# VHH binders against WD repeat-containing protein 55 (WDR55): the designs that were tried, part 18

Target 1, 353 residues: WD repeat-containing protein 55 (WDR55), of Arabidopsis thaliana (Mouse-ear cress) (o80775)
Amino acid sequence: MEIDLGANAFGIDFHPSTNLVAAGLIDGHLHLYRYDSDSSLVRERKVRAHKESCRAVRFIDDGQRIVTASADCSILATDVETGAQVAHLENAHEDAVNTLINVTETTIASGDDKGCVKIWDTRQRSCSHEFNAHEDYISGMTFASDSMKLVVTSGDGTLSVCNLRTSKVQSQSEFSEDELLSVVIMKNGRKVICGTQNGTLLLYSWGFFKDCSDRFVDLAPNSVDALLKLDEDRLITGCDNGIISLVGILPNRIIQPIGSHDYPIEDLALSHDKKFLGSTAHDSMLKLWNLEEILEGSNVNSGNASGAAEDSDSDNDGMDLDNDPSKSSKGSKRKTKSKANTLNATNNFFADL
Below, E stands for the ipSAE of ESMFold2; O stands for the ipSAE of OpenDDE; V2 stands for 0.75 times the mean of E and O plus 0.25 times the DockQ between their complexes.

## First folded at step 7 (VHH; framework vhh_sonelokimab_d1)

Design y4 (from x3 with Y33R V62D E64V; at its last look DockQ between E and O 0.07; V2 from the best seeds 0.00; counts 0 for: pae E 5.8 > 2, placed apart)
Fold by ESMFold2, look of step 7:
Structure y4 (fold): chain B 353 residues (1-353), chain A 124 residues (1-124)
Amino acid sequence: as target 1 above (353 residues)
Amino acid sequence: DVQLVESGGGLVQPGGSLRLSCAASGFTFSRYRVGWFRQAPGKEREFIGAISRTGGYTYYADSVKGRFTISRDNSKNTLYLQMNSLRPEDTAVYYCAAQKRYFSGSYTYEYDYWGQGTLVTVSS
């Protein structure tokens, strides 16, 4: 199912317990849609939240409120039931605010275009932490709740680990040879996966953040603007060729396509019951994909699951899958993109010097 | 009042080198990704390469990898293109361009400001 939003959307988020999805738009509007499995998306509410693009959106307070962040440097809270503005943090950041995530039930994190990360208490409406580890825009954030650490990625090509218990930036990676665009934690907290502008996924071992432990290049050269954890072994990628893919991690492989847009993917999210994947792209579209049907259809087309289990039924089958390649050195060459694959009329014969 | 002005174009022999400059004014140069494009006669404009806001990352089209180097000096508001091992196929008008970050990821999408171009001719 899908709906034309009337403008490009940046971020989406699903209500934690009901069939609502929120989208933040380039024109500063916040849209709220109701959905079900049998009918199309219907707009329940439209709010002119900001004067400039609404870059991020998150439900808070058990879905009673929506927090939005904008290129106008502000953060706004809106009541879901009434659509009324509840709070407005003018100049929450010194620059455009482009990311939000939920941290705890009472805290959120925001990141701006200059690389500043702030942690907000949603009930007191105050900033509790500020981290300045990055020299370029914040591209993604994810939270490790058991250690109270925030993993942050940036257009400066590094990730950082911000420790909320000590209020310190605990570590920062070396330059990864590309902009980092997206991030998830997988393998029960043992691996951090970053999407990059050239399409490579970089895998870091938790606690060893200086350099990645492995690279997955099969999505290159298409930038990986969105990553979404499905489970501890699989993630969903959104790329600038408009393709949404299910990807396995260790062993690293593209498992199957999920869906597509005709334009670059901007954001991905899962519904509260994980039945639907929501996607936004540079085509003004919000699309909802029925994951149960898509993944069930793949199982039917892939043959008998009991037969596949019989062929791979060994005590150490998981250990074979837990073998990391010896690519801890990051590889050797950068990958680049072109607007059209090999469009130039360059002559391939070389005049040897 | 935004201006991007290319310079350094001219005639060069095959195998030679040339350095292009792009002077920026009327905007905060350090907040923009910047890049180079070229257009040969009768062809569409082609992306050559780009550099991140801080200069920490560079991205090149396959046709120029290993031969061209992009750099920037934010204190002088200037973007550079060092062109080595030039070929007749590199003959084109070269443009610099600047991109605000409205959308993540792509160095090839949606450039906001463009220069007027400088001609590079590679001929014996």
Scores: ipSAE 0.069, ipTM 0.507, lowest interface PAE 5.8, mean pLDDT 82
Fold by OpenDDE, look of step 7:
Structure y4 (fold): chain B 353 residues (1-353), chain A 124 residues (1-124)
Amino acid sequence: as target 1 above (353 residues)
Amino acid sequence: DVQLVESGGGLVQPGGSLRLSCAASGFTFSRYRVGWFRQAPGKEREFIGAISRTGGYTYYADSVKGRFTISRDNSKNTLYLQMNSLRPEDTAVYYCAAQKRYFSGSYTYEYDYWGQGTLVTVSS
């Protein structure tokens, strides 16, 4: 199913327990849509949330409120049921806010155009942490809850890891010529995957963020503007060519297409039950894909290819060809003592800081 | 200083062709999505089309689809618009624009840089 939003959406999010999807629009509006498997999207709410572009949207408080971030440097909380403004932080950032994520049940993170990351307590409505590791716009964030670490990507071509326990930037990757546009954590926290401007997926090993451990280039040359984790082994990509793809990680491969827009993909999100994938693009369209049907159909086509192994009874006419046993030779044991050069232990340095 | 400078505009007969260029300077051109807009007298600025950072993907407004072609040369920091089968309705000032992050297609709000424009007149 699909609907024209009337304006381009920068961000979408699904309600955590009901069939609602929210969209932040370029004209500053927040839209709320109800969806059903058998019905079209229906707009339930339209709110003028911001004076400028609503760039990010997240449901909070078990879906009772929506937080939006804007180019007007503000963060707004809106009541889902009434559409009323709950809280408005007019000067949340000094620069336009680009991204929002949920961190904990009571905390969210925001990132702005100049590389500032802020952590907010949603109950106190106050900033608890601020990080300034980046020199360009914050493009993406993801949170590792077990370690209380925020992974951040930026247009400056670097990834940073912010420790919320210590309130310090723990690590930052080396400069890349390519902008990092999106980020997810996969493989049970062992891998960080970043989308880039040139379409390369960069794979980092957790704890080793200076340089990537692997590169996946099959999506190149199209930029990977959106990444969405489906499970520990599969992610969904949104690219500037409008194509949405299912991608496997280790082994790295494009598995199948999911859908497409006529314009570059802007954002991706999953419904609460993972039955639907939501996508927005520069065509002002919101599309909901039946992910369950798409993935099931692919399994049926792989199963029927195994059946037609027709047992061609190749009559093994046993031609007896006698070919002869030729013999012998003994060749020699040479013992070459390859010297085990003791390449020394220098890797331990960064563990103790 | 950041600059986008359009060139190649002029008078052309209906059915004719014209090629516009936009020269970029003062910023890293290859890091930006870029596109063309036009504004006819008394009308709002209209989206024509855009091209991805690498040039691998283009998209157009329906009004110009099949007639106009956008290309870019990142080594020359230049954006191009090839216009074929020109019509009187194509008369407008043509603008190039650049956007780093949220390339909003037809919406002008999120573009970072704009040119001064070049006039294209289609008349007999």
Scores: ipSAE 0.391, ipTM 0.733, lowest interface PAE 2.1, mean pLDDT 87
ESMFold2 (binder alone), look of step 7: mean pLDDT 85; pTM 0.870

Design y5 (from x3 with V62D E64V G105P; at its last look DockQ between E and O 0.50; V2 from the best seeds 0.00; counts 0 for: pae E 4.5 > 2)
Fold by OpenDDE, look of step 7:
Structure y5 (fold): chain B 353 residues (1-353), chain A 124 residues (1-124)
Amino acid sequence: as target 1 above (353 residues)
Amino acid sequence: DVQLVESGGGLVQPGGSLRLSCAASGFTFSRYYVGWFRQAPGKEREFIGAISRTGGYTYYADSVKGRFTISRDNSKNTLYLQMNSLRPEDTAVYYCAAQKRYFSPSYTYEYDYWGQGTLVTVSS
């Protein structure tokens, strides 16, 4: 199913327990849509949330509220049922806010155009942490709950790891000329995957963030603007060619297409039950894909290829060819000794200071 | 310093053609979406068209669709606007603009950088 939003959407999120999807629009509006497997998307709510672009949207408080972040530098909390403003942080950031994620039940993280990351307590409505590791826009964030670490990607071509326990940046990757656009944690926390502008997926081993351990290039040259974790072994990619793909990680492969837009993909999200995939693009469309049906159809086509082993009983007549047992040759043990050269080199220099 | 400098404006007869150029400097041009706007006297600034980072996608306002063509050369840090079949109503100051991550072709507040503009006058 699909609906024209009337304006481009930057961010979407699904309600955690009901069939609702929220979209933040370029014109500052927040839309809420109800969806059903058998019905079209129906707009339930339209709120003028911001004066400028609503760039990010997240459900919080078990879906009772929606938090939005805007190019106007503000963060807004809206009541889902009434559409009323609950809280408005007018100067949440000094620059336009680009991304929001849920961190804990009472904590969210935001990132802005100048590389600032802030952690917010949603109950206190206060900033608890601030990180300034990046020199360009924050493009993506993901949270490792077990370690209380925030992984952050930026247009500056680097990944950073922020420790919320110590309130310090623990690690930052080496500079890359390629923008990092998206990030997910996979393989039970052992791998970090980043999408890039040139279409390469960068794989990092957890704890080794200076350089990537592997690269997946099959999506190149199309930028990977969105990454969504489906499970520990599979992710969904949204690319600038409008194609949404299911991708396996280790082994790295494109598994199958899921869907497409006529324009570059902007955002991806999963429904609460993972039955639907939501996508937005530069075409102002919201599309919901029946992910369950798409994935089941692929399994049926793999099963029928095994059946047609026709037992062609070719009676191939047993010609007795007598092939002769030829000989055992003994070839020789040569011992070569090569020499253990000792190179001693000394240099003790920097002991004294 | 970041600069966008428009050129190629001037006087043209109705039905004529004109090509505008926008030279970018002081930033990585290839990382930006870029577009054209115009503002006629006493009117609001209006979107004309935009082009993606690599040039793979172009967007046009309905008012100029089929008449105007946008292109870019990232090797020269230059944006172009080919205008054909010009009309008196196309008279305006034409502006070049650049935006980073979020492609919003028609909303002026999403653009990070603006040129000073070049005047196009369509008159008999």
Scores: ipSAE 0.602, ipTM 0.822, lowest interface PAE 1.2, mean pLDDT 89
Fold by ESMFold2, look of step 7:
Structure y5 (fold): chain B 353 residues (1-353), chain A 124 residues (1-124)
Amino acid sequence: as target 1 above (353 residues)
Amino acid sequence: DVQLVESGGGLVQPGGSLRLSCAASGFTFSRYYVGWFRQAPGKEREFIGAISRTGGYTYYADSVKGRFTISRDNSKNTLYLQMNSLRPEDTAVYYCAAQKRYFSPSYTYEYDYWGQGTLVTVSS
């Protein structure tokens, strides 16, 4: 399933319980699309949310509202059913706001182009925390709810850990020699994975954030602009070569391609039931990938490759010699022009035939 | 001390060619998307084209596709615009510009840094 948005989108988010996906566009619009497994995407609503690019979008309040953030320094809440503006924070940040995540049921986090992170109470519409940990744009954020810690990555090449209980930046990594572009927490909270501009994945052990404990280089030299956790052992990468891949972590390997765009990937998201992967790129396209069908082969593949050393929170580089990386795969499969809503296109893309 | 300095502008006959350069300093050029815009007197600033950080992807306005070629040399911190088959309508001040990660090639407010421009005049 795919649709031309008419402009590039910077972010997407799926409704938590229905078949609705939101995209924030470079022209400041918020788009809302309805989908199902057997039909194409249909635009349900288009809202001029911001004067400048809409850089991030998140559903809140069990999907009753959408929060958007913009280069115009504002954060806006929109009613999903009516499209009406519910709240508008004109000067939420001093700089362009480029990222949003959900933190708790009633809080969200926002990051800006100068390295400021703020935590907002969505009921009171007030800022409860401000962290100034970075010298460049915030590139990614993820939340560890059990410890109330926000892990933040930046174009300054560092990762920080912001402790919401103490209101302090608790840790900050050394410079990693490249921009950090994306971040996920995996292995039941024991590992933090960062994507970089040169295509290396950096693996940090939780609590040992000064330097990474391992590196995975098989995506190089293609920058990893988007990361999405699929489960505790597998993540999905979106790279600037337009390739979307399933990647295993410890053991580290490219398992299989998932899909592609003609231009660099911008963002990835999973539907509420994890049946669909949504992707946006610099080609003005929104694509939904049927993950159930695509991952049939990967489940068989990953099962056969199990049994490697399953160690974490130590400085081990892994005992991974008894396993092969995603062998015989061509992880850089190029454009497929016949990709319009067909089971054959998905299977052909995945299979080498 | 961020600077973007365009050069290579001048007077050229219709159908001719011209090569513009933009020298960058004061920031890490290879970490930016870079592009060209132009502005004729009394007109809005118009997107010409942009190029990805590594040079692997290029983006062009419809008005210049097939005639203009954007390239970059990250080792020299320089952006280039090769203009062929020039027309009187291409007469304008040409600006180079740079933007960080949130790539939006055609939207001027997304660009962080701008050059002062170089004049290109296409006439007999």
Scores: ipSAE 0.327, ipTM 0.693, lowest interface PAE 4.5, mean pLDDT 83
ESMFold2 (binder alone), look of step 7: mean pLDDT 88; pTM 0.898

Design y6 (from x3 with T54K V62D E64V; at its last look DockQ between E and O 0.20; V2 from the best seeds 0.00; counts 0 for: pae E 5.4 > 2, placed apart)
Fold by OpenDDE, look of step 7:
Structure y6 (fold): chain B 353 residues (1-353), chain A 124 residues (1-124)
Amino acid sequence: as target 1 above (353 residues)
Amino acid sequence: DVQLVESGGGLVQPGGSLRLSCAASGFTFSRYYVGWFRQAPGKEREFIGAISRKGGYTYYADSVKGRFTISRDNSKNTLYLQMNSLRPEDTAVYYCAAQKRYFSGSYTYEYDYWGQGTLVTVSS
């Protein structure tokens, strides 16, 4: 199913327990849509949330509220049921806010155009942490709950790891010529995967963030603007060619296409039950893909290829050919010794100053 | 310093053609969506069209679709606007603009950089 939003969406998020999807639009509006497997998307709510672009959207408080972040440097909390403003942080950042993620039940993280990351307590409505490791826009964030670490990607071509316990940046990757656009944690926290502008997926081993351990290039040259974890071994990619793909990680492979837009993919999200994939693009469309059906259809086609082993009983007559056991030969041990040369060279120079 | 410098504007007869150029400097041009706007006297600034970072996608307003073509050369840090079948209504100051992350279309507040503009006059 699909719907024209009337304007480009920068971010989407699904309600954690009901069939609702929220979209933040370039015109500053927040939309809420109800969806059903058998029905079209129906807009339930339209709120003018911001004066400028609503760039990020997240459900919080078990879906009772939606937090939005804007190019106007503000963060807004909206009541899902009434559409009323609950809280508005007008100067949340000094620069346009690009991304939001849920960190804990009571905390969210935001990133802005100049590389600032802030952690917010949603109950206190206060900033608890601030990180300034990056020199360009924050493109993506993901949180490792076990270690209380935030992984951050930026247009500056680097990945950083922020420790929320110590309130310090623990590590930052080496500079890459390519912008890092998206990030997910895979393989039970052992791998970090980053999408890049050139279409390469960079794989990092957890704890070794200076350089990537592996590169997956099959999506190149199309930028990987969105990454969404499906499970520990599979992720979903959104690329600038409008193609949405299912990708396996270790072994790295494109598994199958999921869907497409006519324009570059902007954002991806999963429904609460993982039955639907939501996607937005530069075509102002919201599309919901029946992920369950798409994935089941692929398994049926793999099963029928095994059956046609026709047992052609070719009775090929066992001609007895006797061929002979021949011989033994021993060949030799040679020892060769060669030499230890010693080269000594001493040079003493810069003792003095 | 970041600069966008438009050139190629001038006087042209109705039905004529003109090619505008926008030279970019002071930033990584290939990392930006870039586009054209125009502003006629007493009117609001109007979106003409835009092109993606690699040039794979182009976007046009309905008012210029089929007549105008946007292209870019990242090796020269230059954006182009080919205008054909020009009309008196196309008379305006033409601006180039750049945005880093998001395609914004007609939303001017999402553009990071702007040129000073070049005047195009379509008159008999």
Scores: ipSAE 0.419, ipTM 0.744, lowest interface PAE 1.6, mean pLDDT 88
Fold by ESMFold2, look of step 7:
Structure y6 (fold): chain B 353 residues (1-353), chain A 124 residues (1-124)
Amino acid sequence: as target 1 above (353 residues)
Amino acid sequence: DVQLVESGGGLVQPGGSLRLSCAASGFTFSRYYVGWFRQAPGKEREFIGAISRKGGYTYYADSVKGRFTISRDNSKNTLYLQMNSLRPEDTAVYYCAAQKRYFSGSYTYEYDYWGQGTLVTVSS
């Protein structure tokens, strides 16, 4: 099932318990869609959330609110039921904010175009941590709750590990010779997988972050702009050739296609029940793929179903493709506005230090 | 410093052709989507089209589709616009622009770098 959003989306997130999906759009709008088992997608709400692109979106508070982040340097919280603004941090970062993730039930992490990562208490609306580990845009983040560590990737070609208990950047990788675009933790916390601009997946062993322990090149040269963990052995990739694939990790292989767009993939997400995969791309489309049908249908060997009909060079031929990936902006854009916003980080992240 | 420098503008008769170039320096050209805009006096800046980082796909505004061709040469850090079947309505200052994420038309705030423009005049 699919719907034309009317503009390209940067980020997508599913409601944690109901059939709602949110999208943050390049024109600054936040859209909320209801979907059902009848494969329908209906826009339930449209909010002008930001003055510039809405680069990231996350449900918080058991789905009662949506947090959005924007190129206008702000973070906004919106009430899901009413669409009303709950909180607005107009100068949350000094630069465009392009990444959000949930950390704990009461905290989120945000990353900006210049490599700054901040941790926010959603109830007090204040910044509890700030990490300046990177020299280029933050491309991806994932959280290891058992150790309270945030793994961060950047266009500067490095991965960092930010320790929330000590408030310090604990580790940083060597330069990987390419931009890191996406990240997941796999294998019960033992492996960190990064997607890159040239299409290689870099596998890092937990705790040994100076250099990767393995590389998977079969997606090259198609950049891997989105990674999504399916289970401890399999992940889902979204590439700049528009192809969405199921990929096995150790053993490393492309297992099967899942779906496609005709333009580069921007973001991927799973519904709360894992029945649907949501995808956005540079075609203004939101697509929902029924994973139960797609994965089970592929297992039944239904006649002439060949996987060779994919629309890209994901066949591991090594040739450079005509499609280019998307990524967050950097560089010497005109001066960001300078505002005297003093955000105090006085709330506690842990009850007892 | 970062620069995008357009060249190749000038006076052309209706029905004629013109090729614009945009030379990039000070940033890694091959990591960017690049595109062309134009602006006639008193009008809004109009998105013409864009090309992917490796050239695998292009997008054109309806007003120029079939007449204009965008290409790039990453070894020379140069973006091109081949304009054919020119009309008086194509008279404008032409700008190249670069961004990391999308080749979006009217959303100019997503572009990181802009050229200063080159004038194209179509008249007899």
Scores: ipSAE 0.228, ipTM 0.658, lowest interface PAE 5.4, mean pLDDT 82
ESMFold2 (binder alone), look of step 7: mean pLDDT 85; pTM 0.865

